# VH-VL binders against q960a1r229to459: the designs that were tried, part 9

Target 1, 231 residues: q960a1r229to459
Amino acid sequence: LKGDRIELLLPKNIDQFKKFKKDRTVISSGLITRFVSTRNPKEFSQKWISTKYVKEFNEITVNKDSVVVGAALNIQKMADTLTSSLSINIGKEIDSFIQKFSSPQIANFATWTGAIISGAKSSLSVSDLLILFNVLDAKLTLLNNSGELTQVAIEEFAEKKLFATHTIVNAIFSRSLTGFLFCLKLGETSEQDSTNFNFAALVGNQVSRIFVGLGGQPKRLTSLEVHIDAL

## First folded at step 1 (VH-VL)

Design R07 (framework fv_recibokibart)
Fold by ESMFold2-Fast, scan of step 1:
Formats: C-alpha cells, sequence, structure tokens
Structure R07 (fold): chain C 231 residues (1-231), chain A 119 residues (1-119), chain B 108 residues (1-108)
C-alpha cells in the first residue's frame, strides 16, 4: 500500500543505535507490544527505534562492588538481579516491595526504564520504582543525541527531566550498600483514600537515606538522616 | 569543564606517610566513583583502589590493603589517598581518575603527583 | 585476579604501516569491560577504545578494536607520527582492576 511509510529499526549494538536514533521514537518492549496489537498504526509515529535487541541495553554485570542492569530488561529481571547481588536485608525488601507494587504480568513484560520514565514525568502520582531507585542511590548511564555517554544520579535525572533529551542505557547499583531497607506504600492500607504516599528508608552503617513520595519526585529527608546516623 | 587537579610533588623518607589530594570541578562530585592508580618510573599502570564520594565506601587492591586509606571531603569536592609505611618501591606518579563504569565513557584524569621515597 | 598479557612488549614500525597489538586475559572478560589507553611520556593515560571496539571521543578512525572472551586486539591501519606511544589494555570486569604491561610502539 502506497503511502504507508512505517519504519521500525532494530539495532543490535549501541553504535548502531547511536547512528540511527536521530529523530526516531525510542520503543521499549511494552510499546512494541502495544504497536503490534493495535489495528491503527497511524496513531503512532512512523519512525521508531527499539532498545530491545541492543546488546548493551540487555547486559547484566555483577562486579565485586557494583551491579549494572541494562535498560531493556524487565522489572522482574532487575529485581531478581538486585535480590541476588545486594545484601540479604536489602534484597529481601526489594523483592517484597516489587511484588506489592507490580503484578507478575506487568513485572515480566514492562521494562524498569519505562516505569522510571513514567514516574519521573508524573507531577501528581507517586512512583514506587522511582523511590526505590532513590533510596538505593541508583546511577543512570545516559546517551545523548550527539552519541555521548554520561552518568547521573537518579535524583538529577528526574529533577532535570533528562528523559526528554537522553536515552537510558543502564542503571548502576552499589554492592557496598549495607543495612536495613524499609519500604512502605501508605495508600495501600486505605484503598479508598484519594491521596497516595510512599516511603523508603535505608539505614546503613555509614549513612542513612530517607525518601517520601507525595506526588511527583520523591523528597529526601536529609535532617532526619542526620538524626538517625547519630544513633 | 571537568577538571581533576592534584596536589604537588612530595619527597618522603621510608616509613613515613603521604597524603595526595585530588580536587574535582565541573561535575557533580558525588555522582562518580574516584579511582587511584600508581605508575612507577618506566613501568605500567597499577590500580590502587576506588572511593564512592557519596557514601565514603572504598574498594582497595589487596596488594595495598592495610597501607592505603581513601577519603573525601564533599564540601570542597576533594578526594584523598593516603599511603603509609612508605618503601622505596612506592616511588611513583599517583593518578586520580573519575570512574569509567560500564556506560560512563568520559575519561578524566588528574595530572599526576610524583611521590619520591628515599633515604 | 585477572592477568592481562600484551604482545609484543615493543613494536618497531614506520609511519604508514599497519600495527596490530594483542591483549590476552587469563580468564574471560566481557567485551563491555575491556578498554584501551594511550600514554605518552610525562602525560596521564587517555582512554582510546572502550568496550573492546568503540572509539573514545576524538579518536581517529584509523584506530579499531576487536575481540571477545580472552583475546583482544587493537589495530592501527596506517600509522601517523603522533601514534607512537605506549598502549595499555585494561579490564573493568572484576576487582582488582588490572592493566596489561603495555605495548610500546616506537619508530623503526
Amino acid sequence: as target 1 above (231 residues)
Amino acid sequence: QVQLVQSGAEVKKPGASVKVSCKASGYTFTSYWMHWAKQAPGQGLEWIGEINPNSGGTNYNQKFQGRVTMTRDTSISTAYMELSRLRSDDTAVYYCARDLFSGSYEDYWGQGTLVTVSS
Amino acid sequence: QIVLTQSPGTLSLSPGERATLSCRASQSVSSSYLHWYQQKPGQAPRLWIYGASSRATGIPDRFSGSGSGTDFTLTISRLEPEDFATYYCQQYHSFPLTFGQGTKLEIK
């Protein structure tokens, strides 16, 4: 059919992705699923590029001090990797928290990248995955349109809205994180309340990290961290 | 502009300690690990260890464990490497470098600090 | 620890020639964590190739990297005078991080 100019590129490595990204819409596995299930492709951009098959976006590397999770991996694979790589007290809480905020169907198909970007874009809704990344001091490796790689803290990514100008390559978590992780989604205890809150605290041997979500980017409770670190 | 500026050359006697500084500018100091490497005269590079400026957490090469201490001061964006019980074979140029993690491929090194250990 | 062995130790060539530098690891290293550095006398090392095959910013296209597993290669298709330096491979796969002993590229 003349006039149908749909193009989906499936680069296999980061150099191919850099060359062909240009003006194309970046598609995660979730967006690809939606595209193939729709009866009207005209609803979507006709120029797409997928992260699904890019080697560097699918890598998991556990070093002695860090764990790196590629951007194209789903939420469950990320959770499994962190649970097996971080201390027992942190890993068990991650697994428990993920199971509460994401069904198995969602966790096995949605990318963690999609969930982080959705959370960072929202000004009204709390994001469970975003607060988890904040309390774990996650770093994101980002690719700009000029093909340059940079690393930023998750707080900076959300605050500067870098999702608008960069592609996420991976997330980096420290294996030096120790202590007790506690996560709570307050709106879950009262489903009829219109206001949702979430809370995450990591009480470590050197520093504590405490965040509260009231809608939009989670807020760090630095004063409370100082008091807890003094105990 | 990202810069790492190290302290000046030092001459020490065997058994003394030396503390080398590395002042960072042009980026968020707490967002990248800082590495330290040793290069003896006419020889190759040897990794000493790394520090997380956010947490203060460190990983040391076993060869230097017990003699090296890495610290930082976030108020002045400065990392430190202290090497104790100096020996003649510690004579070397010491470099700090901003982390080259998988996915962070912008390479920044300090200019190097020559430490000479002689009696 | 992962030991990186570079060969040859010294490579004597003339401008215009092709250079091939080898780096062999004592155990498998993910290509994403194998990097090459160039160092000239009196200077800090400079990242040249990252992830086994990707050129760092500003590096001429005459340089290419390849390899996987335990065998990695840095190739310079046509040597220029400014290319004569010492090249180090480096693994970021596991701690301690290690460098090869270096290949010194010198004028014949």
Scores: ipSAE 0.000, ipTM 0.407, lowest interface PAE 17.0, mean pLDDT 81

Design R08 (framework fv_recibokibart)
Fold by ESMFold2-Fast, scan of step 1:
Structure R08 (fold): chain C 231 residues (1-231), chain A 122 residues (1-122), chain B 108 residues (1-108)
Amino acid sequence: as target 1 above (231 residues)
Amino acid sequence: QVQLVQSGAEVKKPGASVKVSCKASGYTFTDYYMHWAKQAPGQGLEWIGEINPNSGGTNYNQKFQGRVTMTRDTSISTAYMELSRLRSDDTAVYYCTRESFYGDYVEYFDYWGQGTLVTVSS
Amino acid sequence: QIVLTQSPGTLSLSPGERATLSCRASQSVSSSYLHWYQQKPGQAPRLWIYGASSRATGIPDRFSGSGSGTDFTLTISRLEPEDFATYYCQQYGTSPYTFGQGTKLEIK
């Protein structure tokens, strides 16, 4: 797409994306909608490149031991993929939790990548999608400016602020996750109630993963995990 | 260098109309929304409305609806705000400001005009 | 309409001190849509912090923003003489876009 003052490149695969990215700003489908409907980008950001049509960013791969979700997919598509490929208990809770922090309209248009980056940038607000990725031990495949692919844990991505230097290609979830998943979001319900926190726990037979969000990056409750694993 | 330059101070009688201009330079005028805000003496800022310079589409704060009209002239990169049926409580400094954004989620007012003082007195 | 209430209205401090400015919203505002502006007498407002916590270009690192939901804070770790001004919070979450009444930071 090209207007008088806007250049938007729509690469079809990762090789084209790597070739044409250079000095261009990476955008999601949400920004494309804004360009078309209401607002144009800043003049210094007139050269844009979209992830929306990159084949590798739209792939879903279900392997024996893992499920891979492409970076350009929306939150609902990610949830549907996890629900169908992980255990019934874990998948059901994922779907239920997402409905509590994202409306159907938002979940069907916003990318999970955009939500993860927003959560990782925040030093003080809670991120529901980030705590979900933490409790599920998600890995991200990242593309650096040299065209190299690496895989990192979600905790490392957030802590090292890798969103500033890398493009997310996909998320990888283990299909070997077992146990009972429980997620909770508690926020303001009136103008007087400013408390906001979230919680996620995966309680399995051999190991538990427990996180709490009180602002910024979710904190792992290692002492509680040890106690529960002993029961 | 982005710059917004507003027209000079105006003194009007109650019931009159005033039209304030805001000339943009240093960027592509049609690529950014323009907003207008009011600041009465010793008071805070109040949002009046917005215009899309590309389409001419406008949205106004309900408080000013019916009395405010926003327009633009793309040939001279200038936005206008006209306020009609002036009252003494319309005495204020009026600012134009450019809307910009970062990523999918952050819209903010990054550059402001110097302000235009409108005094309504008999 | 979301009402933003800033406190205190006036804050009298000396250079070198820490300043904490509060902004409370009448309903929840996404942190992405909460911004702070600095205004000096006779001047236009200037973007200072956007998205609750991101410093605008050229803003010293002694300034930090925080908060979520209905409670937001602007903190200045060590006041410099040039920091004495009025600070306004603003929300862009829903129309009409609103500003707080301002906190005037003045020299004691």
Scores: ipSAE 0.006, ipTM 0.427, lowest interface PAE 9.8, mean pLDDT 81

Design R09 (framework fv_recibokibart)
Fold by ESMFold2-Fast, scan of step 1:
Structure R09 (fold): chain C 231 residues (1-231), chain A 122 residues (1-122), chain B 108 residues (1-108)
Amino acid sequence: as target 1 above (231 residues)
Amino acid sequence: QVQLVQSGAEVKKPGASVKVSCKASGYTFTGYYMHWAKQAPGQGLEWIGEINPNSGGTNYNQKFQGRVTMTRDTSISTAYMELSRLRSDDTAVYYCARVEFGLDYYYYMDVWGQGTLVTVSS
Amino acid sequence: QIVLTQSPGTLSLSPGERATLSCRASQSVSSSYLHWYQQKPGQAPRLWIYGASSRATGIPDRFSGSGSGTDFTLTISRLEPEDFATYYCQQYGSSPITFGQGTKLEIK
């Protein structure tokens, strides 16, 4: 009558992660004691591997044309990085967005990766962070089970359900995105009905990315003429 | 028969420490988190923190950080909560409660101890 | 931290009536992590509804929970004498775990 035991590995670099990942469940949570095991822990010993302390998943690289944000960083650190490295207008809107849609408690311990994966898995809830990344045309660097790296758009990651077969390594944002970003509610919602919440985000004076969240996966608008002068 | 049985009432002076125990039976002790909560007289519930009995890892509410220590002894399926530097507003009933863990679990507190009254008075 | 505000603080009704208890969160909480507990004087809380809408084992079908986002409701369709107690909502979506201040359901 022994208690169930959970083995959690804490690799320190990507080579250790690749070596020891096999047959283990990947965990990116900042609160390990709450999120250990996705199956019945009382029936079997669970084998987990954490991304939290992997050096390459905690790196921030600011290049001339891009910003790379490691997968194990929390939402607030990701937001601070983007607000300091993107254009002033976009940075102001990202700061406002995080303040309105994420509490300090969530932003300071939850990884942006966890929020993206949660949003991509859900067919019933709108993910504010997933929509933001899509509007910013973020690319994800993914690691497959064979140790190969690839880059995909947020939209492709969600549509192909790549969270089931890949580990997110980092997100890449373009620094040449110099327009402005704003998020707004579309239509009226009652104080009691969050399921009618819709929003769209526009970047620059050319419509390159517009998404409407309608109780599920964000959907791109295809037949709408929008001008900056119409604001 | 799943149950949590807590230690008896304590009367302490300001500045002292108190250690409350919670003995588990009827289930696998290391398969569930143990949470602690406080209820001052006539007031609602306030969360103090949690311990993973398998690893000994703890998470404390910031309000009690530095004053609270949670431990366990797996050989006797008992969890402990020690609160130091007691003051009059620590007078309360203290409860232990278990939470099943897992990503697909709701993390509800399904079994509670009977409570331990701690009175801090001079 | 997420603040849970319950209303009303006290609800005075008679057996046979319908009770509606509200719990409002200061920010969005996943319904999977919103729970309700019943507490009678001198007793420990008891799990009543979990995941916003699922009845705990042994809880009568006259109890129902609903809600999402920031607004959650516990409804008792036809009050029985044993239902008069204090009800607390609780969230597990964000640290620290928080409880509402409670709604005391009392006999009119």
Scores: ipSAE 0.000, ipTM 0.411, lowest interface PAE 16.3, mean pLDDT 76

Design R11 (framework fv_recibokibart)
Fold by ESMFold2-Fast, scan of step 1:
Structure R11 (fold): chain C 231 residues (1-231), chain A 121 residues (1-121), chain B 108 residues (1-108)
Amino acid sequence: as target 1 above (231 residues)
Amino acid sequence: QVQLVQSGAEVKKPGASVKVSCKASGYTFTSYWMHWAKQAPGQGLEWIGEINPNSGGTNYNQKFQGRVTMTRDTSISTAYMELSRLRSDDTAVYYCARAYDSLGFEAFDIWGQGTLVTVSS
Amino acid sequence: QIVLTQSPGTLSLSPGERATLSCRASQSVSSSYLHWYQQKPGQAPRLWIYGASSRATGIPDRFSGSGSGTDFTLTISRLEPEDFATYYCQQYDYSPLTFGQGTKLEIK
């Protein structure tokens, strides 16, 4: 990875990443390999920093109350982690749903972070991975340009377009989620199978989470959640 | 529905320039790289170059460098390819195509219908 | 530049027969970035197989792709009339992006 006009830093831990991020453009290793292979280095004098080799972005931690999945991991690794660490009913539905919207080629290659950011940017299409994160009450750990870490709900990340100003470090899922998970995908008209409608519901003991995707950000059905929680 | 719709056929004289348009609809225009390819009559496909509609950054195949210019107008979701100093061997169908994956780089999943450019005296 | 050489240039077969189309690269190409497109006369190319072996949406299971390194193959187990077209391999691994010259599958 060597060129006169390209400075590419490959930090190995989050402290190095924070120190050297500064004004550099964040890039994953898959994107780097393709970018360097398919683009003329002389046309770009950009300074780049990779997340791919940062230890903390590649870690999975299963705690008593939570599951933490690093930002550089692929969709399949995330799915396997959630399936094995959440309740049996929830895990089975996650596995089934992901198999319906992500091919093995995509799931084993693409990062979940890339898919979430792509979904959050879209104003016209629905995102199956984004609605899954919404129904599971996922939190994201974000790093700003000042080196500060914050945690935000997936809904806030998408609504405030925080992908423009922050780097995703990991996703956090609660192991205290209980109840029945149901996910639905319906795509009717697209050249490459994409979703025009999706739906996800988690009916739990203390709180129910119900979302519908009709284009753009998924809508939370709060009134229905209140009625179910009252039962 | 995702579509790329190109401008109509053009007939040009040697030495002239041609500008082909490619209008995107049904997706976020700035989220995917746009590529252009040439297909001479009875021949295979040849890659001309690419443009990032978000930044306007371009990369050209060295064979066309100096004669090709790619631009875009994000307000109307349209990409353009201009080829100058036309020669008889520039007679071809020109295609625009979207590069697709979650990171914006992978395969050409959506193609324009093609624009025939004929160069004759 | 990576040169992709397809063989044969023209393959004349009858419906019901098996077709095997070859694509050889001048240098090793990651299978993730080797794709196949189908093109019929007067039409734009259509993505057919991506990542060497994955069928695009709607592509029948009689089509299969395989290969790695420098040697890639597209196989049609039992030809149907609608399969007669030109097939191009393409690499997205190295600049400039390149296509093979195509294999024209025609009725005998």
Scores: ipSAE 0.000, ipTM 0.417, lowest interface PAE 16.4, mean pLDDT 81

Design R12 (framework fv_recibokibart)
Fold by ESMFold2-Fast, scan of step 1:
Structure R12 (fold): chain C 231 residues (1-231), chain A 120 residues (1-120), chain B 108 residues (1-108)
Amino acid sequence: as target 1 above (231 residues)
Amino acid sequence: QVQLVQSGAEVKKPGASVKVSCKASGYTFTGYYMHWAKQAPGQGLEWIGEINPNSGGTNYNQKFQGRVTMTRDTSISTAYMELSRLRSDDTAVYYCAKDWAYEYLGMDVWGQGTLVTVSS
Amino acid sequence: QIVLTQSPGTLSLSPGERATLSCRASQSVSSSYLHWYQQKPGQAPRLWIYGASSRATGIPDRFSGSGSGTDFTLTISRLEPEDFATYYCQQYGYSPWTFGQGTKLEIK
């Protein structure tokens, strides 16, 4: 799509995306009217490239050891994939938790990638999707501007602010995750925005993963994990 | 006793759709994935796809993607497989099968099979 | 997709003999996700060996499975008349889940 000073490219595969990316701003949605209407006037002269129609960003692959979810898929499709591919007890909690923090309208239209990047950028707000990825030990496949692919843990992606230099290609979840998953979101008190928090714990027979979000990136409660794993 | 009981044989014309049912009993229906497999006359087994009966989430073999739909009704512990735009090479026995355990340890219980014949 | 190639396609033997059935995968598969099924004419398949080497409930000890990586074997130490059937290997490691083409064990 080209307008007076707006250019939006819609590559169909990863090779075209690499070729056309250049200095263009990456967007994960085809909703250009909504996208531009929420941006300041400076952004209207930028050149954009969409991930929406890139074949590799829309793929779902279920392997023996892992589930791979393409970057252009919406939150609901990601949730459905995880629920159908991970153990049934973990899947039940994923579905329940997503229904608590994402309305059907948002879950069926917003990409999980957009939600993860927004969460990783925030210094004040908690991110429910980000803590879910943390507790599930998610890995991200990233594409740099030189066309190279690498995999990083979700924690590293957020800490190193890799959203500024890389494009997310997909998320990878382990199918060997077992145990009881518990997720919680507590709303804002009358005090401050920073009083909002979330919590996620995966308590297995062998290893526990426990995170708390108090504003910004979730913190792993390693000492508590050691104590619980000893029981 | 764990058992899967499938619906009876179907005869369809090319271009029609067929919906096969698989009623589960003797176990927690939502606790295990349900698979569907195809076996053409005199041929081997071919995996069509799977459904998580708890969530309704599905994973299909790309060969059948766009023509197959798997659903379930948890109130009656029944899984369904619908195959649309039928062709002559869809003539086969279709089986439903339950995973042995939560973590994908093989298909331990199979339905008796449903013969679907596609002919003009 | 992972292609499972079974050999031989047909194995003709007499009762009392040893049978060795091969299943070769086009790429590495964890033994935990390699399974064998027995199927007799007019019947549904039956899970026979799971996780490459574990016998399913009720399966006689003359049956054994082994292998790892890309090479898996089903062995019957001394064939009995009821063992003549078609055997399928199946991988559950990588989507789509795939079956081998089968080895038909027939009386010589």
Scores: ipSAE 0.000, ipTM 0.392, lowest interface PAE 22.6, mean pLDDT 81

Design R13 (framework fv_recibokibart)
Fold by ESMFold2-Fast, scan of step 1:
Structure R13 (fold): chain C 231 residues (1-231), chain A 120 residues (1-120), chain B 108 residues (1-108)
Amino acid sequence: as target 1 above (231 residues)
Amino acid sequence: QVQLVQSGAEVKKPGASVKVSCKASGYTFTDYYMHWAKQAPGQGLEWIGEINPNSGGTNYNQKFQGRVTMTRDTSISTAYMELSRLRSDDTAVYYCARGEYFTYDAFDIWGQGTLVTVSS
Amino acid sequence: QIVLTQSPGTLSLSPGERATLSCRASQSVSSSYLHWYQQKPGQAPRLWIYGASSRATGIPDRFSGSGSGTDFTLTISRLEPEDFATYYCQQYESSPYTFGQGTKLEIK
């Protein structure tokens, strides 16, 4: 008679995405997000929303002082953007580090957003992409359930588990980052084995950022930063 | 019952401003975008802009940008549209309408309209 | 801005006949964001069809919508006296959201 109906919604910008998301529970599946209405669950319950074509999630903006990478972009596109936008020395290390933890097939298919959220949720595994964002002082633009945009540090996003209540719109990296970036990891990176340890340090004239991952969230080594900055 | 009730007819002089109200009832005011549209006598509909009653954020049609201001008061579930520097071609019926996301933000509930006459 | 052009401007028919109303967009509009409204003299518009093809609550089965891309159609299979009104198409694809100029359906 009526039959089942599945409708795919294709928002073109963040305002359309916000309207479709309003007063709904979001169930994400790759680039397609299914909404379950909290008002009339028996009506319009089979609507899927694709984030693939939302303008703001696909933007790359290079400003004088910052570079912005949209949430729907894959890991390789993010890496290419950072390599071309940040200092040559920092960019080379970013590219080298990413090649060590992600195959070209994975980097060209997986979004950086998915990898960051996965890393932030983990209590056991070491996250290579998360520690990279930590050492680079990345900031995330987040959309809350009230339709407000806020900017938070990657450390705050992970610590407060904001992935449960917010949608990532983009990542913001400072082009004023100076110094030497050094990243390493110890352990097997195959599907059977996870990285046991990782480390990332940005040592500059103005600031030093040092992190270690031993399982779960990366820990900032603030005491070591103070001693290095004093030299 | 879901309804939008607008303020009564207004007669204004050229150069004055007019503020039309739209009171919502029967639903959660902050859960739906509110739109405003203009219809000149004997003419079609023209979209003026929208307001998010939750955040207060607005988006205006460029044709009205600089002359229109949309606000709301969540304590009384009322939206407002103020149009300034009125001209004779602003004479029209103004409608408020609710955007319903289950209909892809189609305007499912409309106010009864407010006639604004600009005369000298 | 996206311009919506409706045709014909006026359609004169008798009860019992089939009506076909067209709406053409100046650029592609996703079917999900194409809506139709009915308006009678002295009344506010009323949502009739949303997402190109879905009938709003309470709208009779004789009304159907179709189309994609730039060409959309509202069809009334068998006109009843209460169907004579002005019909407007509207796009919600991009701001500013626009309406067509309307098709007036009148009794012959």
Scores: ipSAE 0.000, ipTM 0.415, lowest interface PAE 18.4, mean pLDDT 81

Design S01 (framework fv_socazolimab)
Fold by ESMFold2-Fast, scan of step 1:
Structure S01 (fold): chain C 231 residues (1-231), chain A 123 residues (1-123), chain B 109 residues (1-109)
Amino acid sequence: as target 1 above (231 residues)
Amino acid sequence: EVQLVESGAEVKKPGSSVKVSCKASGGTFSSYAISWVRQAPGQGLEWMGGIIPIFGTANYAQKFQGRVTITADESTSTAYMELSSLRSEDTAVYYCARDRGYSSGWYDYFDYWGQGTTVTVSS
Amino acid sequence: QSALTQPASVSGSLGQSVTISCTGSSSDVGGYNYVSWYQQHPGKAPNLMIYDVSKRPGVSNRFSGSKSGNTASLTISGLQAEDEADYYCSSYTSSSTLVFGGGTKLTVL
């Protein structure tokens, strides 16, 4: 008995990825991060599939009405893309949010996909990136075990725990989003980022998106009254 | 296998409205946009508009703005195209088509088409 | 929106090659790499032949697409009788809409 070996699969296109993914456990987009951070015997006996050479997981596409961010990109690259492609008011807050809630070491190492999945799995803490994606009305392109591509709202992804059965291919953000983005975080920020309270609001002329987290998944609010003192 | 099934042929009088349906099966409705394309007898293809169901956003070709309304019902995986103030020149075959370009956030190309609905406008 | 310019008809002999052009402007064909080509047989719905200028969705490699400036081209090599059909180009526009070409009738001699 020579023991188990690591089997790393390197598909070159989306069709080959679909074939390798079928009925297999996949560590996608976060493969490099998880490979470095988790080296136990159970992991080494599984088939690991890389997204490194599959165009759809690695591309950034800025269109007139939308921006598409591949799942294999790190948090900083995602933030830079959104900052440069969304409105200036939204972009400024995204920059501030990422700097406050994610260290440069984490933002340049970890994929945004890993952070979203980690947040969706958590029952105790709130995820900084998950609430940001919620307030920005992000859509995720997902690949299921049958090779079918589907798109879901970030709220549905978290609620239905689709991370267990689907691979994230990319995130799509509307460039038609307007207004002012406000993010607030209360809680301990350690080497392992965790929070006790998180708030994000996108305030526009006619439509506002408001999310709050206080232990567990972010909750959407339908109304907010702001009191302004006369000075 | 993906299929788009359109409603049956219609005969309408000038000035009336027609609403054509397109039921999608074999894929997830929210994974793509649905466009409507018409073709008058002996003429070419003409894009009328499309809808991206997950954003609830519809876009229309300038020629049809004000007369066409495209909607979608995700619960029944059905898209609709309603054309008002019908004229004889609206006599055409109306196709619905699945837009795979939605994965990039815009209208692009159609990998599956409905069978076509013939709409005849006559007095 | 005006239609993209295609020749009304083209013809080629069995086994030869033919090229169909599709000309627009910088606000559609010239501005974006989102040009597709469709084949339509009489009485049938169109079939996708090329997307994103040059990509094939599983059709024969006899079909190829290209683009130079404001003109996209569909080339069909090794012409077969079954290729006789109408061909349409389509492009994304700067107004976030789609526009089709006027169509080209291909006759295989």
Scores: ipSAE 0.000, ipTM 0.470, lowest interface PAE 14.1, mean pLDDT 78

